# Ledger of designs, part 2: VH-VL binders against q55578

Target 1, 249 residues: q55578
Amino acid sequence: MAERIQKLLSQWGIASRRHAEEMILAGRVSVNGKVANLGDKADPQQDFLSVDGKQIKADNRPRDIYLLVNKPRDVLSTCDDPRGRKTVLDLLPQDLQRGKGLHPVGRLDRNSTGALLLTNDGELTLRLTHPRYHLPKTYDVWLEGNPSDEDLEKWRSGMMLDGKKTLPATLEVISENKDQIHLLVTLTEGRNRQIRRLAEELGLTVLKLHRRTIGPLQLHTRGKVLGSGQFRFLSPAEIRLLKKQVNLR

## First folded at step 1 (VH-VL)

Design d08 (framework fv_dalutrafusp)
Fold by ESMFold2-Fast, scan of step 1:
Structure d08 (fold): chain C 249 residues (1-249), chain A 123 residues (1-123), chain B 107 residues (1-107)
Amino acid sequence: as target 1 above (249 residues)
Amino acid sequence: EVQLVQSGAEVKKPGESLKISCKASGYSFTTYWINWVRQMPGKGLEWMGRIYPGDSETNYAGKFKDQVTISADKSISTAYLQWSSLKASDTAMYYCARVGYSYGFLEDYFDYWGQGTLVTVSS
Amino acid sequence: DIQMTQSPSSLSASVGDRVTITCRASQDIRNYLNWYQQKPGKAPKLLIYDASNLETGVPSRFSGSGSGTDFTFTISSLQPEDIATYYCQQYDNLPFTFGQGTKVEIK
């Protein structure tokens, strides 16, 4: 689909929108071998865009950053907190905290821990958060109380939440004693506080919630443990797998 | 510890077939690209192609696309480079190399290399 | 294909000297460039990735800089063990391409 050239150049990090407009006015931008004018549109899938003689492909982007954070408790899954509370960005080196457009993909609430993806790749973020792609996420859930087999089967099959039935979930009992149960829960949807709210519907209290995986992403790789409050960059293989799952190159 | 161990030196005649190997250990073989790089005697490095073992996706440099086949066997963590018909001009050291891992760019750097396989093709 | 040209093709310097090698790409590759060291009879070793990042375990006397089409690799104080051929490599686009190499010797 056709977009304004300055928008495409800005999305690809070639220039800010204002600078892209200046480049167009200076005659530095061409579409299909012809110098572009302000207001012109191009479809990056059909048209050949070039800047200073260099062809810009649809997949030619600025440096994108992909981080996996093991979010600790009491840290917010937001880029900026209006009350100045600690955020996931505060776990990063200063040069990554600001000016990079880095943001969390989805969220974990303040009391939840575990895997959280941060990136400045807006297209990937949009697709990973779109319910169509059903990206699985796996959680360790510790509950106070003792649910019946019937309650767990109801959760597996789906329960009413905000007027809609939840999608089927995979639930496996890891351990259980008289007062507590440890579940491994896999979800393919991300509704607001879903695990905690479904537990509440069953009369159970979540004692601890830890997200173990996001799709193919694991907290621990290459014999290394990604500890609480730590981050790592995604490997090229992990980026490739994530993009393939949402039909991106 | 990450290691790439390549098969031993080969001496062949023009027209013969050959398959050399690169055995990986110490990491998840299916989640990293394996690249093949040629170095002719006294010359520089030349990228031939790569394979992603997880799904066997391959990419080749144009000049090698019709000359060699790159493949992998996940069950034994081994990548291969194969010729159906060798030429004297194929005489070279062949390296396999793993793509590494770093900061939020396209990370196509070769962080671990095999020791090399010398292939000599002569009549 | 993107052509990578190094200069000089070879150099001879004394221990303790500052050695500079340049690498030029035939088109803008941003900062998608790596530097490798190959000692005689050995496989190449990654020294610098993404134009300026020092690989773990590599001595701090090695550094890289540049972006776009012009890149520089520097050894701030040449040591005897640095005798090797050095290669730049672009990863902006397939096929990946290497410079022709710069042979560094001690005089």
Scores: ipSAE 0.000, ipTM 0.400, lowest interface PAE 15.2, mean pLDDT 83

Design d09 (framework fv_dalutrafusp)
Fold by ESMFold2-Fast, scan of step 1:
Structure d09 (fold): chain C 249 residues (1-249), chain A 124 residues (1-124), chain B 107 residues (1-107)
Amino acid sequence: as target 1 above (249 residues)
Amino acid sequence: EVQLVQSGAEVKKPGESLKISCKASGYSFTSYWINWVRQMPGKGLEWMGRIDPSDSYTNYAGKFKDQVTISADKSISTAYLQWSSLKASDTAMYYCARHFGEYQLLYEGWFDPWGQGTLVTVSS
Amino acid sequence: DIQMTQSPSSLSASVGDRVTITCRASQDISNYLNWYQQKPGKAPKLLIYYASNLETGVPSRFSGSGSGTDFTFTISSLQPEDIATYYCQQYDNYPLTFGQGTKVEIK
């Protein structure tokens, strides 16, 4: 089934519909080695699409959408808020907010910021949130107080939370002064408010919590910053790495 | 078995024409680009260009665009590399290789399989 | 064109040694980097694709890492059959380009 090229690129998460049109007009898109024009069609099962000289493979199943959002404070990581508060879907263009099945993968609380994956690929979501796959996530954590080396080692080794010991974590001290400490924390599990609750158990207060990465996904790529409240489509390479991490093809 | 089989070694004089072949088997020939790679004696690998066998569309590295012609005959699953007038500096091993990848939505660029190579010697 | 520079150009090591080869791109190529092995008189063979993925049937002693402009290829325990020239190749943009090669010999 032949489809408009900009529709295919948009459906495949390579570019928004408008950006895909701009790419076609700029001569960046080819079909079977020939530069495409606006209005051209391609059959993903028969034709070879390329962008900037790179050939893209297609399969027979419909493509899903994969977005990375830099969640700001006071925005809820949910697609449905009964009190009508601002959600991460409200950060997206209207055509992505409804009818696409987009939902966040996991959650960041209202006061936390940073990397949040949105997709409509239900199987990927189920696997990425499953404890079995131990997907690592890194956080910038700013704490009020002066934890001892012994306190940090307790956190690294695991602490009791809700009757179960937490998995080992990686903690690096980025900076420290007499009143505050900035830590880089890597976790392979996602227990409810884990970082905040473990800090509280050590007598520390979390001043700011920012998720820097989700597995291979980073907010800042190619020297460009994905700013607060902004989103981008995942690259084909990032989608592949996520699927490989959870044994999906 | 997926494989590329190249034509045998050639010994030519400067000014002569030459056409070498790369025959594919074990896969859909029109579904993947075929690349040509040059390796001069004692030197490294140089990408020359590629062809889409489905419509014979070609891309060349700038250095090679006026030196060689890449073509393909999809009825016999064979790609070709041709010179109209050979030079001594064309003495090299020439490889063909399939452009392959395995993931959905990925840009492909790794070469698998490779042909066994065709040695071309140009001397007076 | 994207230039690929390998270091060292050649090395000699003993059986069982850890061998490391570096490849540097003249611009950001993300993870679009492959590693090939070429034994004397033979065609090149794919070992690693997309910077760090081991090709099926390739021994686990071979590995790759890196992203952006700096990449590393490692043989954790060198074997006699590993005597070969190793090439990196970028496939981020055309023309496709290879490093100059690193010749690996056993002492």
Scores: ipSAE 0.000, ipTM 0.393, lowest interface PAE 17.3, mean pLDDT 83

Design d10 (framework fv_dalutrafusp)
Fold by ESMFold2-Fast, scan of step 1:
Structure d10 (fold): chain C 249 residues (1-249), chain A 126 residues (1-126), chain B 107 residues (1-107)
Amino acid sequence: as target 1 above (249 residues)
Amino acid sequence: EVQLVQSGAEVKKPGESLKISCKASGYSFTSYWINWVRQMPGKGLEWMGRIYPGDSDTNYAGKFKDQVTISADKSISTAYLQWSSLKASDTAMYYCARLTYYYDSSGYPYWYFDLWGQGTLVTVSS
Amino acid sequence: DIQMTQSPSSLSASVGDRVTITCRASQDISNYLNWYQQKPGKAPKLLIYDASNLETGVPSRFSGSGSGTDFTFTISSLQPEDIATYYCQQYDNLPITFGQGTKVEIK
């Protein structure tokens, strides 16, 4: 069973899939003593894979890692920030920040909080972020003002964003007072700043945006609260449920 | 209420096929790994392998990889252990067990066998 | 594979005695160790998980300690119903492995 080299490197925690591609392009990776090219495949059971002249053995491969983070405000959903700002990796212990290939699955903007998956499983990441799998995500949204039933129905049925109509969304009113409304919004697509931009199109201001769930994953389990800035490992059951959602074993 | 119930004792001859079962009740069958553990007469416990019923993913101990097949039918909440050709050395008590977990204060999971079937005695003799 | 070695393989003690069983892993397994009790003709029963945590419903006379490669299981005051074989089990890596067992009998 041959697999793309960047997938193997990502699975083994050497680099994220994107960074593994950069390593291949830089000529740092070889298969059976020959420098690999992007697009090449290798069978870890039959072939000898080397990085920077060091041979990698399949039986010494690190395990795949799956973490759920409760992202706070003012933290970036990226592995590497060119301007040196705090990232989600900075929330982790040192041994998880380096050499494991951990990366966020999708994004939450700097001002948004809540559930964010980190993993070094590149194939799972590609599938979870691909729109074809329609992975549902739920958000707690606090809006300034009181939108009409007509405004909420426009949001539910889909609105134009960047020349393309958004997919239908589920909106549930959790609470409402004179000055603001709290909505539970479920989306099956992830377009850039979608909730904030749709609210703006309706003349509404988002006061707070918090992602409650990612597919079957929840921040709070069995009475245990995953607090702001905290992380936890996914259980085997959660990992299997996520993989099932995108047709992986 | 929450339990694993295994099929009854079997007496077989070498070369015969056999499939034994472990039926789960009282919990979400598809959400937990089911493990098979062998105990030869007068000997200790040996882990054989496991299955995740939600997608039938399996792991085997190297010794058992080519000796048995582990499967599950989620429509009836039942896991199976199967031999295509029994040997006298397969004579043993076979247990199924559920792998459960918890999270510590740092968010790390810990795993243990909290629920066991009553066992199925398999005797293989000529 | 990670080898689990128990000591002693068997022991005889009197009711009320302190019984200690040792389990050694062939490599560092952190705290990823459980202890089980198996009475004759019965399935194993979980007593201790994560090296030192007592399972719900298990008498307080049972305890566990240790980390890394060396672990200890103790019965502070042996009772007649404690006659059984005790097993340690690691879950740090596949395959899951058990110690060979320690048979506890009354003198």
Scores: ipSAE 0.000, ipTM 0.432, lowest interface PAE 14.5, mean pLDDT 84

Design d11 (framework fv_dalutrafusp)
Fold by ESMFold2-Fast, scan of step 1:
Order: sequence, then C-alpha cells, then structure tokens
Structure d11 (fold): chain C 249 residues (1-249), chain A 122 residues (1-122), chain B 107 residues (1-107)
Amino acid sequence: as target 1 above (249 residues)
Amino acid sequence: EVQLVQSGAEVKKPGESLKISCKASGYSFTNYWINWVRQMPGKGLEWMGRIYPDDSDTNYAGKFKDQVTISADKSISTAYLQWSSLKASDTAMYYCARGSIFGVVIEYFDYWGQGTLVTVSS
Amino acid sequence: DIQMTQSPSSLSASVGDRVTITCRASQDITNYLNWYQQKPGKAPKLLIYDASNLQTGVPSRFSGSGSGTDFTFTISSLQPEDIATYYCQQYDNLPLTFGQGTKVEIK
C-alpha cells in the first residue's frame, strides 16, 4: 500500500514525521529518482526512496536510532522522571518516545542547553560515556565578571576539583564587555558540573551554559540552525565518524 | 575592508523577470552565508532566505520558497536574487547581508549591502 | 515560525532620556537575539548580538538584556544621531524573523 513519505521515513527510523516533512520541503528526499513534494506517497514494495542520494528500504528489522537534540532549559536529561517533570523524550514525537529504547548519552543539567545525543545503541552509549575515550565536548559559557588572563590560564592548565586536578581545557574568548565574557570551552572529560564549579572557584558566575558540540557532532552546521527543543537524525557519515572516535568499527 | 555592493535600482513591469546582485569583497566569500532581506515601502524587515556560496546550499522562508531563487557565483564572489515573473507586490528595497557565525552558536548580520530598490508597476 | 513582537511600535523622547524597547518571542529562544538600528534611507546596522553583547565600535550607551522570551534594549542617554528604527531578530530557528520595529523620534 502506498503511504505518505513522511510516515515511511518515520517508520524506518530516518526522521520523525515533522522532520521528514522538513526534509521533503528541503528537497532532500526523492522517489524513483524524482525530488519528492510534501503530500507525495510511495509504496515501499514497488518504489525506491532516497535521502541525500542514498537509497533506503522499509523492512521489519530493529533500527538503531541516533538523534541530536538541542536541549532547552527546564528539560531533564533522562528517559523518565519520577516526579513527572518534562524530559528530553517529551521533545520527540510520540512515535519516537515509546518502544524505541531511546535514552540520552550522558547528561546536561536542567538549566544547561544544547547538544545532547539520544540513541538506543547501548554499546555506543557505554563507549561515549567512558572516561577512557576522552571525547571532546565544546561549550559556550557566559560568565558574569572579568576574569584575568591569569585566571583563564589556570583554567586551561587544570585546577583542583574533588581532590584531583582537571585535565587541560581549551579556552577561547569569543567576546567580552565590562560586565560579561563569552568563552568557548572544550573539555575532554565530563566531571560533575565541571564548568560551573571551575568558574565558581575563580569567583565567576555562569549565566548561561550551552553545549554546541559532542566530538564530531555539531548542533549548527555551517550556520544551519537546529533550534531550541528541536532534534535531527544523525547522518550515516556522522554515525560512522562517531563510532570511529571510540574505536567501534 | 569587507564590502557588499549591490546592483542598481530596477523598474519593471508585472510578469517580467529580474536578477539582482550582491558582490562581496574583502573576505573569504565561500565561508559566510549571504542573506536576503526585503523591506516593503514603509514596512519592517523580512528575511527571505540565504545561501552558503561554497556549496550553494540554500534556506528560504516558506513565503518565498517558490517566489524567488537565490544563487551565487563563487568565481566572482557574487550572490543573486531572482524572480521569473515579478508582481506589483514585489516592490521593495532588497538588502543582502553577510551571516557571521561567532562560535558556531552566535549568528548575526555584521555587514549589509546598500540595498537595491525594485519598483514593479504597469 | 517564531513571531517577534516589539513594544512600543513608536516613541518620542528628549535628548538625554533613557529609552527602553522590549521584544517578545512567541517561544523560548534562549539568548539567540540580535538588535539592529536602521537610520532613514540606510541599511540596518548591528548593535547588539546574543542578547547582550555590544558590537565593536558601537557606543556604550546601547545595551541589551533578557533571555527566554522577554528581551529589553536600552539607550541610556538618547542622542540626536540615535533617531532610527530599531529591530530585534531571532536566530534560534529558521526562518530567521524580525520584530516589526520600534521607531525612535526626538520630541
């Protein structure tokens, strides 16, 4: 039976129905070699669907799912909250929330925003969260105050936290005025509230913390905006590169 | 010195085609988005769309998706906005603006062209 | 689409006055907001990016604040050259959208 293309893409785990519609509008989806339009249908038994030039097929196989979410404030990085508070799964369409085994890889605090990977690939999750692999993560950090060059160099070199010196960090000053500074901070470790606690040690207050990258994954690619509360599927190339980063494949 | 220089004013009849230009200089043209912004007489600013010249990737506001085409020629550092068939409602000032990504998360229009006035009347 | 609503649509103030303009987003845009100034007959000019950061070369009398859905733009001491229309613009999601503009005139 012929079905709406956005429904097929959703059933195959390629995109949610909403994101599939966006992909169709962007001209990224083709049926039998012709660019698809919103409202078009395809029969998975007879027609050939492609996304970004690559053919895809419907079947009943279990699907590994890899999503990048731009987590907003006041949303919890968990699958299920005992108190019923809004979680990252609540940002997804119903068909992705239930029965897929999706879970966040690592955590962002309730008041932190930005890149958060969701997947049902347990082996990848274990490797990405293991300290052994030193996967770099980049953060936009907004601070109240005026740190000295000496303060920033202390942060770069490593500071004592919970009885152990932090690993070296990369810090770039993106902008500053007399009252605030915007830093780009790259970390290769994920210690509890590390950025906030190190800023506090220097007498600085974190006004906003936003994670823009997880290893090779970028929230905004070439200025393409993945808006707050939105998600996208990882490309096959991103998945392969991410797995390679943790010696998987 | 970064500059965006737009083509001169145009006076057209409904149904005619038109292509206006935005020539960039003083920076790496292929590494920044070029945005097109419309301002109808006495009205505010309206984002139409953008192009990334390195690979000609485009984004359009839904209202403009099928009304205009945005393109670029990276060999001469020039972006274009074109209509196949103009309407009187296309009468407006059109600006091009460079999209600067500051730390990937921050995006703003740091340089603007002087504008191209397009008048469509019978 | 994210709708940006400015208040007021126009205002008249005296030289030296503190001028405040507000901008409201239809949904949470965190800090992804810019402010532009457009003088009569000229292209817009970036004043403030990322809600509160002053663009290089812009006078310190201009400032921005806010996060989430409510944002404020302030001119601490209005000067004659500040006569212009001011626009907020979100870049949290496509399409990029501007507020309708606030026209600032001198009494």
Scores: ipSAE 0.000, ipTM 0.413, lowest interface PAE 15.6, mean pLDDT 84

Design d12 (framework fv_dalutrafusp)
Fold by ESMFold2-Fast, scan of step 1:
Structure d12 (fold): chain C 249 residues (1-249), chain A 122 residues (1-122), chain B 107 residues (1-107)
Amino acid sequence: as target 1 above (249 residues)
Amino acid sequence: EVQLVQSGAEVKKPGESLKISCKASGYSFTSYWINWVRQMPGKGLEWMGRIDPSDSYTNYAGKFKDQVTISADKSISTAYLQWSSLKASDTAMYYCARKTYHYVWGSYFDYWGQGTLVTVSS
Amino acid sequence: DIQMTQSPSSLSASVGDRVTITCRASQDISKYLNWYQQKPGKAPKLLIYAASNLQTGVPSRFSGSGSGTDFTFTISSLQPEDIATYYCQQYNSLPLTFGQGTKVEIK
């Protein structure tokens, strides 16, 4: 069956749907030897697709892969680093590092740890990262200092960041002593360094930031521990729940 | 250490059913296609079909589509090839092979099982 | 289906000889061709992938070249352990197809 070219490229893990559209507009994609236009369709069984002069065949298409990684410190949430620093792909076996189109869904800072989804399903990636779907993410946050009840309520209600008020957050105090506090923070948006910047605005320093969950995905399932630097494949049930969250079949 | 271990030799009569296995170890079973290849005595290699163990999606060569069934059980990392009714012409060595693919390096069978000899005679 | 034809079907050579096998596709397969070695009683082993790339752990005396419809496989200096049947295989389209094989024997 014929399908829009950007959908095929996204399904095959070559690019996200948006980036595939950009590639088409840039003249990098051809169908049967002719440069493709945005909106064009192709049947992978009958037509020959190429990107940057390289033919893409159904037989060489990567299958859909869904991995949960427990990202350690000092590892970058990117597919490739110009400086050669360690990335999340470097945590995977060689056969998963190349040729599969795997990429992280969203980002965690170099100093942040925890749950990170990797997939080559570009359409799922686009939807999971889109603000419209308000996918909840839960973080363990260790702060230096002793915030007042008023400080925590300001964070819960939303604070100004880059000229726009943040969405309400759920904050729960797990433990507290004279020198530090451990909070459980749930956000439904992903603004640049949001937790760290909001803490700084309240005069607090983030000592450790660990992402515990992404929607229904958890690092530790009953009877199974995903340790630092390790990965696992998502179960069919997890994939179904994740897709349902963003109205995808 | 990647290994594909196939079930033992079989001797059958025409009309009998048969299911042979290919057990994978040392890698993520659902991340690679498993292919089945036939070699009749004294003849060359014939590709029969393949399966993606993650969702049991299959492709068959036209010649084999109505003659065999390829399946997989990801809970025990095992792929299967089965016949509902064997013929004398099914006498052959059957190999399973793992297929890898890479946009730069291509698509090839990097690991093979040791083979299962199937003899069908009266 | 894409038909793969190897030439010769068999050959006999001496240790140290250069051995050349050709493989011809019935239609353009670009560089999407592999070469496998099968020793008597054993499963095939990959030697060359994507027409000209040597698989890790395979001796450098083996090489491949070609594109389109005509491909060549060469053993620069035949060794006793190279006695085997060699197969080309296209992966340009389904179904995957192999050549009929070339049997290499020592004189």
Scores: ipSAE 0.000, ipTM 0.395, lowest interface PAE 17.9, mean pLDDT 84

Design d13 (framework fv_dalutrafusp)
Fold by ESMFold2-Fast, scan of step 1:
Structure d13 (fold): chain C 249 residues (1-249), chain A 123 residues (1-123), chain B 107 residues (1-107)
Amino acid sequence: as target 1 above (249 residues)
Amino acid sequence: EVQLVQSGAEVKKPGESLKISCKASGYSFISYWINWVRQMPGKGLEWMGRIYPGDSDTNYAGKFKDQVTISADKSISTAYLQWSSLKASDTAMYYCAREGPDYYGSDLYFDYWGQGTLVTVSS
Amino acid sequence: DIQMTQSPSSLSASVGDRVTITCRASQSISNYLNWYQQKPGKAPKLLIYDASNLETGVPSRFSGSGSGTDFTFTISSLQPEDIATYYCQQYNNLPYTFGQGTKVEIK
């Protein structure tokens, strides 16, 4: 049956649904030799779908891939940068960089480091990035300033951000001196720039931000360290746990 | 070619409502922030707020949060800045500007700007 | 909110002169600073991003440097077409804030 082209490309692992929409708008996708427009549908049983002049066949769909990357500083959390800057895909072997539809799930800024999920499973990506799912993420946060116990308790209990109180967070003090503090922060929501904005509200500046975990995903497992700039495939158990947390399968 | 085209100049009286527009073309509208920047006559630039059209997420500078509403219509690739009740102090040039999707890092700069909409509010 | 202060507020220089503008943040912003040029009657234009990176198509006589709280913007050899107001802008924290601007005029 006919389906939206971006849905087909996403299901086949050619691109995330959003990236597929961008590819359609860029004129890179054709149906039966005619450039497709956003909103068009195609039936993979009857129609010839092409990307960049290459015909896509259902039997050539890339396998579902799930990778954890320890993102270093100065690497962009995008799968395609028009200015040619280093991206997370550049950390992968050539055979994983192209033709697989791999994309990051969510974002870490250029100067933030740590755990970042890459996958070509568009449905999983949509659900993991949706605000309704409360997947916990843990961050190492280094701050300039000297917050009071009351300041930290306000953060733990929730603070007003964009007219709505933030969900309770777990904060642990790892180390502290008169000028700086290192916190371990666990959040169950992903509001835009939440850690940096809440720090700003308390008069603090974030010096470093490192994501340790994404739900059940950890950079360091028993006897196996995922170093800066490295990646690993997720285990079947990790994939199962992620899907269960967002009501898939 | 990336373009941001703003609506024409407006002359209004205090207490009147106004909605100005910024129409985007040449790129994926839903993938970039649109920022609004105010410039009062003879003064510098002030950031008012922004919207991410893909999910309608917004951020406002505190002084503008209760004064204006920023919105977007994905179907026509247009962002809006609206006042329910104008004041003489709203007299200014208003610019829209595009910002990359990376919320913290390398793409957080205004690479394309609209031509500006002059709003004059006088009795 | 992070306050951005530029110095000087205005300057007059001759064609060929080296022009330096400074920008100071009220708290550390790492290298998260952009510089814009605004010619009379025109919209601003991006010149420098991330403190020191030259935007594509911008002449090499423009440069930026600095980190933390102190930043500089330099025009190595002032040209007539460079008469404009120049603004620094931080994007380390919301709300984004601009310096008050530096008006550059030719003597």
Scores: ipSAE 0.000, ipTM 0.412, lowest interface PAE 16.4, mean pLDDT 85

